# VH-VL binders against C2 domain-containing protein 3 (C2CD3), part 28

Target 1, 169 residues: C2 domain-containing protein 3 (C2CD3), of Homo sapiens (Human) (q4ac94r1171to1339)
Amino acid sequence: SSGLLDVGLRYRRSPRTAEGVLAARTVSISVQIIRACGLQAAAKALAEREPALQFSATVGVNASVTTHLSFLPQGEQRRTHPVACSFCPEFSHHVEFTCNLVTQHCSGEACFLAELLEFAEVIFAVYHENTKSASDIISIESCKEYLLGVVKVPTKELLIKRSGITGWY
Key: E = the ipSAE of ESMFold2; O = the ipSAE of OpenDDE; V2 = 0.75 times the mean of E and O plus 0.25 times the DockQ between their complexes.

## First folded at step 20 (VH-VL; framework fv_ficlatuzumab)

Design x02 (from u04 with heavy chain Y103F; at its last look DockQ between E and O 0.07; V2 from the best seeds 0.00; counts 0 for: pae O 4.6 > 2, placed apart)
Fold by ESMFold2, look of step 20:
Structure x02 (fold): chain C 169 residues (1-169), chain A 122 residues (1-122), chain B 107 residues (1-107)
Amino acid sequence: as target 1 above (169 residues)
Amino acid sequence: QVQLVQPGAEVKKPGTSVKLSCKASGYTFTDYYMHWVRQAPGQGLEWIGQINPSGGYTKYNQKFQGRATLTVDKSTSTAYMELSSLRSEDTAVYYCARVPYGFRLFGAFDIWGQGTLLTVSS
Amino acid sequence: DIVMTQSPDSLAMSLGERVTLNCKASQSVSSYVSWYQQKPGQSPKLLIYGASYRATGVPDRFSGSGSATDFTLTISSVQAEDVADYHCQQYYNWPYTFGQGTKLEIK
């Protein structure tokens, strides 16, 4: 394989009610974050300027992944559970974003999710964060996040590929 | 050395437009969001909008929707903010500021330009 | 829009004193709050992000706390170079908004 992060993206319509059909204008974007690799090299590169990473760069990082859709605000970002002390973590994490297919603006304009997906991206940030042991007191510096890598996947292919997008990025 | 470089000042008449520049150096331009924030004399900070340089997606404070336009030139690592139909109330310092990806840091402005003073007067 | 309200508007402190600045959001912003220091004639500088995490190069005397709606910036022992305006900001939802600022002076 090649790349930093093994992910899958799928386009899913909102379920219809059992009491007939409604003209639903929402869909779900399903995101799977499967696993990462190459984290030791990323950690060693950062450790050249970040002494706090030198130990983790030799023994293993505590990796988490955030998922952000470029057309949603920061409060909508999602985060995996951390995987401790690994350079090849398995996340096996699933998130869903519910999106409106049609929006109306104060000017009377409407836009479809398809128009947003044409230029939007799904953005994954892979980062390390030290964890607290049972005997330690949390230091604000010891809990600092360290960005290991960023993966950006354009969403326009979701308009074309019914089965979604999968692979290493 | 990470820097955002802005011109120091601009003077414009009401009803005209201005296009402010922000040149980035010392980092990969397309790996950070770029935001614009202004500060009128003696007043607080006001968010204008953001642009994702890699995909080109923009989001504006609705107060500026229709007047502000954010663009980037990836070949020169330069962000631009154009403000049209200028009024005297638009007199302010205009900052560009970048936002890193991540978790808790995502949305915080970690590096700011030095600001451009825009004066709008007859 | 989420309103960020800071208190006090200004204060004057002696060197070495503990300073506490407050910021209240009009609705929950989770922990998506940052704090900035702005000296006269200068651009803002990031101090705290995520309510409580110190930015790179920020001295240990600066700390932040809070969640949801109530946030605090603390300077444990004020120094002369800490004279500035301090702004809180939420980045939970658009539009991003700032508090009106707190001006810190040394007596």
Scores: ipSAE 0.697, ipTM 0.849, lowest interface PAE 1.2, mean pLDDT 85
Fold by OpenDDE, look of step 20:
Structure x02 (fold): chain C 169 residues (1-169), chain A 122 residues (1-122), chain B 107 residues (1-107)
Amino acid sequence: as target 1 above (169 residues)
Amino acid sequence: QVQLVQPGAEVKKPGTSVKLSCKASGYTFTDYYMHWVRQAPGQGLEWIGQINPSGGYTKYNQKFQGRATLTVDKSTSTAYMELSSLRSEDTAVYYCARVPYGFRLFGAFDIWGQGTLLTVSS
Amino acid sequence: DIVMTQSPDSLAMSLGERVTLNCKASQSVSSYVSWYQQKPGQSPKLLIYGASYRATGVPDRFSGSGSATDFTLTISSVQAEDVADYHCQQYYNWPYTFGQGTKLEIK
């Protein structure tokens, strides 16, 4: 894959609202998906094996980004809205993942979030949505998605840097 | 269950052609790429080519360009590989293998046929 | 073509030992590498994809690592049923290419 993704990660303590004891036991991992660039090379590479992408590889892809924390189940992933017909999409998207300070995922023992973050990563997947494929009368298939690239950002620095992690990946 | 079924063996003379079949079941045939890979006796794996069952688009290893032809029959969920101008060095087990669309697996062969042993001998 | 070179060509290990298989690409293939297990008389089985992701149904003792040009398949504790040929593959660029394979035996 080719291209770069501009992202930001922040560790945010959830504001304790007076309403719930449960809020005190959670924190938020804030993820900003700002923009991508250089997606044409990835699209062209895919178009070599998928003719349906020939047009998009020329004029622009319909890009969306999936965000997943490695220690959360796949069902907790979040996805941006698609940006149409661009090789340099600007998403300006903000997502927050609510995380428990203490989890029982470590072989039945209590595991602190800090321990998880030391070895965790945020996984970004950039997809192209081929809307033209959905119009194919022959296939009852929904819109096909094609992976353009994957970015993995370690979360260990969130334990040290209060300002968070920002940059191109 | 998902499976790819191939005939056990074929025997051919040099200079002739062979058409190997691969019948898919247990999944939507057109939702996966179909690849062909061969393995000569005691050797490593060699990629032959790819076909998109939905549209019939093909990509070939240049080594087999003009000699290998990949096709599909959507009505029977069967992929075919025809190899012409057979040589003794074409003796190998030929595998069909599917490749999924989507995240991370776009180039990995997740399901394989049992392979067809092609013997080319005079 | 991108050349994938595996090492060693063959390996004999004792039960329970840690096994490390290496695969080197002639040029960067990013993380577009898969590993396959092929038992005698059988077709290859997908173990690892994307360099480090374990395929469905693959035991936890198998793990993959590496990026760019150097890749490793590790068996944390080798079992008798792990006797097989192991193949690495790149799918970064056409044509897809495989290593020559590594034969794993048990002493």
Scores: ipSAE 0.050, ipTM 0.699, lowest interface PAE 4.6, mean pLDDT 89
ESMFold2 (binder alone), look of step 20: mean pLDDT 93; pTM 0.949

Design x03 (from v01 with light chain T56E; at its last look DockQ between E and O 0.53; V2 from the best seeds 0.65)
Fold by ESMFold2, look of step 20:
Structure x03 (fold): chain C 169 residues (1-169), chain A 122 residues (1-122), chain B 107 residues (1-107)
Amino acid sequence: as target 1 above (169 residues)
Amino acid sequence: QVQLVQPGAEVKKPGTSVKLSCKASGYTFTDYYMHWVRQAPGQGLEWIGQINPSGGWTKYNQKFQGRATLTVDKSTSTAYMELSSLRSEDTAVYYCARVPYGYRLFGAFDIWGQGTLLTVSS
Amino acid sequence: DIVMTQSPDSLAMSLGERVTLNCKASQSVSSYVSWYQQKPGQSPKLLIYGASYRAEGVPDRFSGSGSATDFTLTISSVQAEDVADYHCQQYYNWPYTFGQGTKLEIK
């Protein structure tokens, strides 16, 4: 294992206030990206194939986390701010996805969000980005994202767990 | 080395179905999305759909919804695209292509198969 | 669907010239644009992702720029091996869509 990510997921109905008294048809999927730990092992493993990471693997990585819901396109992903030079970054980041109870695909078909969540996942990508230095300003190495790990959390239990899902993954 | 291997050609008659294969090697199959894209002779590229090999979740271009079925076999690291009710307009080269996780790279097709030429005639 | 429109449709350039290829999206795609090179009879090869980041193994003469709706691919000094079709692609929203391509030839 390359490390751990401490996250929380909650699912609740968000009343829609638009258009007067009509019943709300949206839900909120709240995602908390609290912190990560143990990233040095991931960075060292990657540095064996990527010598440009050797310094970061010894002193700390500049970690960011993206959040992607498997039933949403890539443009809907969210990103934390980076936490510089750490193997145990504290993100304390909250993101909220507002979804309709009945969703429409690009083909115009409709389905219940609960049907999607039965088989869906929340996917977290933890990655490092180096900062540019004078010696490699013409290199693509300092602009490259380095994937440290991927965490996938099934959303199935959100349908029955009122307190949500919290823990280390 | 990382590669996606596809059969070179398939010939089918209208109204039948075909199941195209894409065998992955050199990487962990379930750590990447798999997409399918086609290119009719002399034409542009057209996205068919995607599958997450880890959970099996799929998304299709609405043009192919109900005709295309994406599946995977994790034990052989092979992706499949089945296309039913074939028409002459389905004559094209069909590519599989993978998408890595990440940030800016997430959604780009970093490795492509060599393509299978499907001919639908007669 | 987000339409990606490329210009020009084709061009012929002398070796060593600077080439600029354009791609316009029908709505904002943020920076979720990739560029592919497709040589005759071959599958596409990723050149640029995230509008401006070179993929692994892509020569420095290739660069990308743009955001929202207007994107460019630049080849700073065209070489003989650059003869190909070039496609832009948005990956902001489903369905993912490609431009019609620009054919680059050497005079």
Scores: ipSAE 0.701, ipTM 0.852, lowest interface PAE 1.2, mean pLDDT 85
Fold by OpenDDE, look of step 20:
Structure x03 (fold): chain C 169 residues (1-169), chain A 122 residues (1-122), chain B 107 residues (1-107)
Amino acid sequence: as target 1 above (169 residues)
Amino acid sequence: QVQLVQPGAEVKKPGTSVKLSCKASGYTFTDYYMHWVRQAPGQGLEWIGQINPSGGWTKYNQKFQGRATLTVDKSTSTAYMELSSLRSEDTAVYYCARVPYGYRLFGAFDIWGQGTLLTVSS
Amino acid sequence: DIVMTQSPDSLAMSLGERVTLNCKASQSVSSYVSWYQQKPGQSPKLLIYGASYRAEGVPDRFSGSGSATDFTLTISSVQAEDVADYHCQQYYNWPYTFGQGTKLEIK
């Protein structure tokens, strides 16, 4: 799909002092969602199938971004606050995911996070929320979120780059 | 049209292994998770595990840990589930099902294969 | 593991009646719940995801509600073609787990 998302990923090994011994067994993956651009094309494409999006495709979308680490359960995903009426929303959002250094391998053996990161992805999904219909609590359709696009960022580079991964995707 | 195609049936002896296939078509294979779910006769659904076709990362139900192996062949858009040390209790219909990436509310299985009936009997 | 418990186990309703199926999670699963319809001899079909969102092509008579631990699938006016097993599922945490299912029949 069209559009770009400016994001940053960092691998942090420094344990939080407050977490004590548990902190030594965990790391943090910091995710920054800075801004998006070019969302109009995606909105227009969707509007072809969803007439309710015709207006938003013209004036601007109410965008939010979900972040999911592929090696974490779905319930661990995070979402930005929505930015209203923009095709180039600025989120300036920061989230940290706590990850275990050691997890269970498919064989039942211990698997290091580094091994997971080699095959893992950070998945960003950009959504539009139709606020005009959101007032109707009874209508499921009024609460619909529309997927504008998905960005997948491989985490393997976090193993190499100490500065992390940054850029437009 | 999006579809997942599975073989109709497999018959195996206890202690052996089986490798079930799931061929995907009509969509980009690497843009969705592939999950495996089974259903014993007259029973509910049981999640086996998932694989990310793009990177090959897998997650298993601990119940099947060490016994189930999920793989994919990206060149043929085919997912595989190998189950070893088969038991009579493994008799079930095995489904492959896809899950969209990045969807806020999707760990839901939006497309299912028709299932493969695995019969384990002596 | 998170246990999903459906109720009732079976239900027989008259055509046009309102049907309510319940699913209870052993712990909070937020809104990460889906509902599936499975007709005899067929694979499950996604009805509801995110507790309250209808999947594509699903008739308006189907609706989902609930959050945290208590979830409901409602058929506003049951039709003959709605005869099936209905399954709820949580995907909040691994392993993904399903309810035991509810069998819906028409009188």
Scores: ipSAE 0.676, ipTM 0.881, lowest interface PAE 0.8, mean pLDDT 90
ESMFold2 (binder alone), look of step 20: mean pLDDT 92; pTM 0.946

Design x04 (from v01 with light chain S30R; at its last look DockQ between E and O 0.42; V2 from the best seeds 0.62)
Fold by OpenDDE, look of step 22:
Structure x04 (fold): chain C 169 residues (1-169), chain A 122 residues (1-122), chain B 107 residues (1-107)
Amino acid sequence: as target 1 above (169 residues)
Amino acid sequence: QVQLVQPGAEVKKPGTSVKLSCKASGYTFTDYYMHWVRQAPGQGLEWIGQINPSGGWTKYNQKFQGRATLTVDKSTSTAYMELSSLRSEDTAVYYCARVPYGYRLFGAFDIWGQGTLLTVSS
Amino acid sequence: DIVMTQSPDSLAMSLGERVTLNCKASQSVRSYVSWYQQKPGQSPKLLIYGASYRATGVPDRFSGSGSATDFTLTISSVQAEDVADYHCQQYYNWPYTFGQGTKLEIK
């Protein structure tokens, strides 16, 4: 009774200019969000608590996906364009996160990106946007986005697999 | 019911260390981040750090300069915060707080412990 | 660090009045702002997240608005049980930071 998300993660080297020699070296984490399926079950479950979702749970949700790397701040999150009226949306979305190869922890110790990736995860959140309700500027509730599901993908495999990580989650 | 249970109080001397506990129940422990926030008497809230119980990844407020160490015991669904080199200024109520995954939620503390009053005095 | 500044520091309102609490960020935090209610001797309780979304179980008299640097928590009709300290928080960037709090009392 849950949906799935088809995603891809890849590790790419990307040189960047920075103030420090070590900070000048960056890598890019490439994220592909391909498609989702089985979102109706999630929508129906939410509709039990949110009557405003009853219609969308029947005809289709307006789905968007947010991507967050756990070792980056919240402000670095990315979001796909919404796919309207579907329980199996195809996003074909590509995003890259620039990451420093070396970062300084609050403890004062230098930490390599590889160390971060060993314990990090990519977090995907699938949301439904009620566009009809969003047009109502009078009601804040009408502008609500509804979380359909969350997917967490560990990044540790990126340290081993040069081809990256792909699949349904 | 979802709850975070903390001891009521701890009394420590300056220069010593304390390890505070936070026991989670009513939810899957590894599905949420655990944060620690303190509040000095009559003051606002101050963020200490966070830990992902699943992988153990941590992020700290640099203000603590490595004095804080966050850990978890998944087998008991318990989060710990150790604070070393205690000072009188560390006297505060220390809260553990859960943070759910999500775009707009990830960073909001939806469930709080009752807090542990730490008193640091000579 | 991003500084969150709340205003006023304290206010006393009559029952049924509209209450407006403000929170200003030293830099843009987009919509990554939460509001908490803390009653005397209790832990904070989440009211608003994402600047304008009510947490589960929060009465509809509470609403949040704002973006970038200026945020507002509004109580449309203040009740006796609303006596508390209110805290705003940003989670746009580390470290997460809170305002100094606003104390709400009833006249």
Scores: ipSAE 0.701, ipTM 0.885, lowest interface PAE 0.7, mean pLDDT 91
Fold by ESMFold2, look of step 20:
Structure x04 (fold): chain C 169 residues (1-169), chain A 122 residues (1-122), chain B 107 residues (1-107)
Amino acid sequence: as target 1 above (169 residues)
Amino acid sequence: QVQLVQPGAEVKKPGTSVKLSCKASGYTFTDYYMHWVRQAPGQGLEWIGQINPSGGWTKYNQKFQGRATLTVDKSTSTAYMELSSLRSEDTAVYYCARVPYGYRLFGAFDIWGQGTLLTVSS
Amino acid sequence: DIVMTQSPDSLAMSLGERVTLNCKASQSVRSYVSWYQQKPGQSPKLLIYGASYRATGVPDRFSGSGSATDFTLTISSVQAEDVADYHCQQYYNWPYTFGQGTKLEIK
């Protein structure tokens, strides 16, 4: 419940003349993950229960952000590269989800993507990964992830706002 | 303490419906996905579907499409799974399990209910 | 559907031995694999997620490895409390699917 994430979302058709049939069946959802702030408060709150976070909560976190669309499986999630040792990281990350115009709704019936977006959301997870120490040579290969916060942005406004949705959340 | 509490058993006749409950406690209910998984006696695990308690969006295994319905009651932190047109092969233990947000952990079931044994017999 | 195939189906081991359980996916699931321990009469418990990350509270003797299609769970020194069924699961794409399980027993 602390910290903010600066993002942008845009919905557009993405025609490709060499692939005219493909362009008629796909839509692009553009996601910008610009920056975050206020991560120290989030890290300190989490460090009360996570001893491994104590140093990073004082000095700076190694933040990354994942993005997924609620109507896609998690294999489709995207991730920024980490920004080391910061409580106000700048990601400047851009990702495009290419979606079929006709998709499967939760009931299993086929539907147009626009109808699905009325009820869907874009979900951002902000997390820290500790730097692996030399004393962990017999442990698992990577550091554990520590969730700092989650931001959910409803997609229904994408249907009417040609400029998209931007701002702090 | 984080818990998912389910009733121990239900007995139903073929052709009827059942609504199984899963009461969550010790965490913010709407910050985790809820999934349902079943296990027939002596058999493996089978994913039924998922629900996002925030907003209520669902996804079902095609095998259960049209028979299973997932819902939540945010005011009581309770998830429900309804299964209609019951058959004897629906006899199984039905688990609820939660999924945290994150990166590599997102999609793994970190906490499971103890399961409800549904017996479907004449 | 992505099929997860575990081997062996069952295994009987002496205390202290090293155990390797295998799980193969019918297509790449990248690293989106989890492992669960299910003791007799109990619900499953998360051991490994992301192919190789131990869940909180899981003893160091459990480790996971693999990517794409071939995954392993290793128990470095089997203890009596490890008698259980072990399940792998992919969570790369819907429907999420489990292997048929491996039963581990101790002599």
Scores: ipSAE 0.704, ipTM 0.857, lowest interface PAE 1.2, mean pLDDT 85
ESMFold2 (binder alone), look of step 20: mean pLDDT 92; pTM 0.946
OpenDDE, look of step 20: ipSAE 0.662; ipTM 0.882
ESMFold2, look of step 22: ipSAE 0.673; ipTM 0.831
ESMFold2 (binder alone), look of step 22: mean pLDDT 92; pTM 0.947

## First folded at step 21 (VH-VL; framework fv_ficlatuzumab)

Design y01 (from v01 with heavy chain Y33W; at its last look DockQ between E and O 0.62; V2 from the best seeds 0.00; counts 0 for: pae E 3.1 > 2)
Fold by OpenDDE, look of step 21:
Structure y01 (fold): chain C 169 residues (1-169), chain A 122 residues (1-122), chain B 107 residues (1-107)
Amino acid sequence: as target 1 above (169 residues)
Amino acid sequence: QVQLVQPGAEVKKPGTSVKLSCKASGYTFTDYWMHWVRQAPGQGLEWIGQINPSGGWTKYNQKFQGRATLTVDKSTSTAYMELSSLRSEDTAVYYCARVPYGYRLFGAFDIWGQGTLLTVSS
Amino acid sequence: DIVMTQSPDSLAMSLGERVTLNCKASQSVSSYVSWYQQKPGQSPKLLIYGASYRATGVPDRFSGSGSATDFTLTISSVQAEDVADYHCQQYYNWPYTFGQGTKLEIK
């Protein structure tokens, strides 16, 4: 199953702050998560294996989207707010990732951001949160999340085009 | 059936290099990242590095920087780890492990190879 | 590097008892922690990811909890087949690191 994840990527220099030096050596990658479509097909497919999702696959999913740059630590992931009971959720979410212009290469040499972007990707994952699966009301983490889809957007396009990159899944 | 197949064992001399293979089957190779982890006899697990499905991006444990090289062959659904300048301390079982995409999943190893025992001895 | 410290190093339990394994991170790793079971002569098997989510096929008796620095793997009623080494792992930051492992035996 496939669907649309409407996203925008922008490359922008971080403005200098009063703290000076760090801002001058960083760039911000702006990610806009606008909306997702076609989530019912994904939910139905998943419901074949997960009976707990049968209701959600019919009525609507509680969707959230995670965003991660492949060259940043996993802990740097960002997540949208959940949109309840929709197969076409609108998120209107904006995230900025601060990236160093120069970082440490695996070889021990300096690596420029441009080199990273050439082979990097922005990874989006769309999740459904099944609130009915929560058996323990005292633990929010007891809610089970289901992966509906993944979108991978190459960042190499940011080397040529500073804005207007759209992703599909 | 989803599986990662690795050779059973390799024996090498100190100072030499070894290239370990990990053949994936039962799933779409390009939908998962590949990581390598080793385990010395009686010891814990040690992360070596990771590679994306296209093979264009890698991240290494600094401990192995300059000695470990990760590659992939998409046409054969095979991941490789080359380790150079082998030492006796490199004696361990080397595992390949895939990582699925997703929040809280990316970085968790859901499928492991059976491991290759690398013995480095003179 | 983030150090993951497991405790205890080993324990022996009776069948049916509740088992609690601990893992402490040297710094906050949010919820980016996984637990693995490794039986003798086998590769590790994923039990828990994201600190509290069971992997597919994992029995309900296994559960994970915790956040930031303190994590716990619990076996509500230990079975004979649960004899294994258990490893915690953080994947919050590079390099990914594992605990030293806990060996679980049955009395």
Scores: ipSAE 0.704, ipTM 0.896, lowest interface PAE 0.8, mean pLDDT 90
Fold by ESMFold2, look of step 21:
Structure y01 (fold): chain C 169 residues (1-169), chain A 122 residues (1-122), chain B 107 residues (1-107)
Amino acid sequence: as target 1 above (169 residues)
Amino acid sequence: QVQLVQPGAEVKKPGTSVKLSCKASGYTFTDYWMHWVRQAPGQGLEWIGQINPSGGWTKYNQKFQGRATLTVDKSTSTAYMELSSLRSEDTAVYYCARVPYGYRLFGAFDIWGQGTLLTVSS
Amino acid sequence: DIVMTQSPDSLAMSLGERVTLNCKASQSVSSYVSWYQQKPGQSPKLLIYGASYRATGVPDRFSGSGSATDFTLTISSVQAEDVADYHCQQYYNWPYTFGQGTKLEIK
């Protein structure tokens, strides 16, 4: 891969007391979004079709990263704060997804989170948002998000690798 | 050009099954989620389910659980929805629709197929 | 299931008038609401996503607003080609649900 996004993923069970551990129903999936690089190429490619990106493709983008677990609904999606005017942003962002150990599949059957993680993905979307100015505060068009790239990291190795999954993707 | 192509019509008897197709073109099939939505005559739109073509992960509206099955064929960029145990109230136009990634956009249907009219009658 | 209720069921407007279509969710959906235009015999077309963001190619006379439970689609100056059914949709949580639609006609 190009090394576009530097992330870390960890699977953590709730560290409760002995009584609480036996009754624990939740786990956490910890996601670290460290940094990105190489965003200028993506911004330039997009600017060929989107004139509003021409300036940002030259000087830097206002990058944000969304994180979505494929087995959670849209309302559980998380987003970093934007890092202004950079093609190599440092996010140093941590997000936790608290998940039920037992979840319902659409077929109505209960299944364990481990079964879902075997086929699931963590999806990172990197996008640019234009900054608002005083002249733009009433315009809906000036707030448009522009997708720079998508990174998908399979979660199956979280079941095996106790130290988690880290690296460039 | 980005498009989703569906057959115009299907006619089926109650109690049988149908497998509806949706052929995607003009974009990278595995970079977008595919959803299915139906519209019965004189009624609103109803979400059936979604599939992530990359890994095949699915989620269904509980109303259709056990009867609807979503699949993809990545080699032909085609999504399928199979609906079993058909009954007359399943008569509707069935749409496939694409969902792009994005913070505010993920879950909104940016491209729709033209729809397949499924008629279930004796 | 989150119920989306649209009002009015239908309306007739004169050309150039401002029209406001309403959509109410039975519980908070944050800003995860989209609006679609559906002309007779056609599939829906995305107008608004994220409650207030205009989709590519949509004329600027269309705008959206709202959050939590109350959402509106506004057409600032209605034109003849705007005759259609309009649907709102929430995508905050499964199942995704649509309003019953509002039919817009020109007098």
Scores: ipSAE 0.448, ipTM 0.792, lowest interface PAE 3.1, mean pLDDT 83
ESMFold2 (binder alone), look of step 21: mean pLDDT 93; pTM 0.950

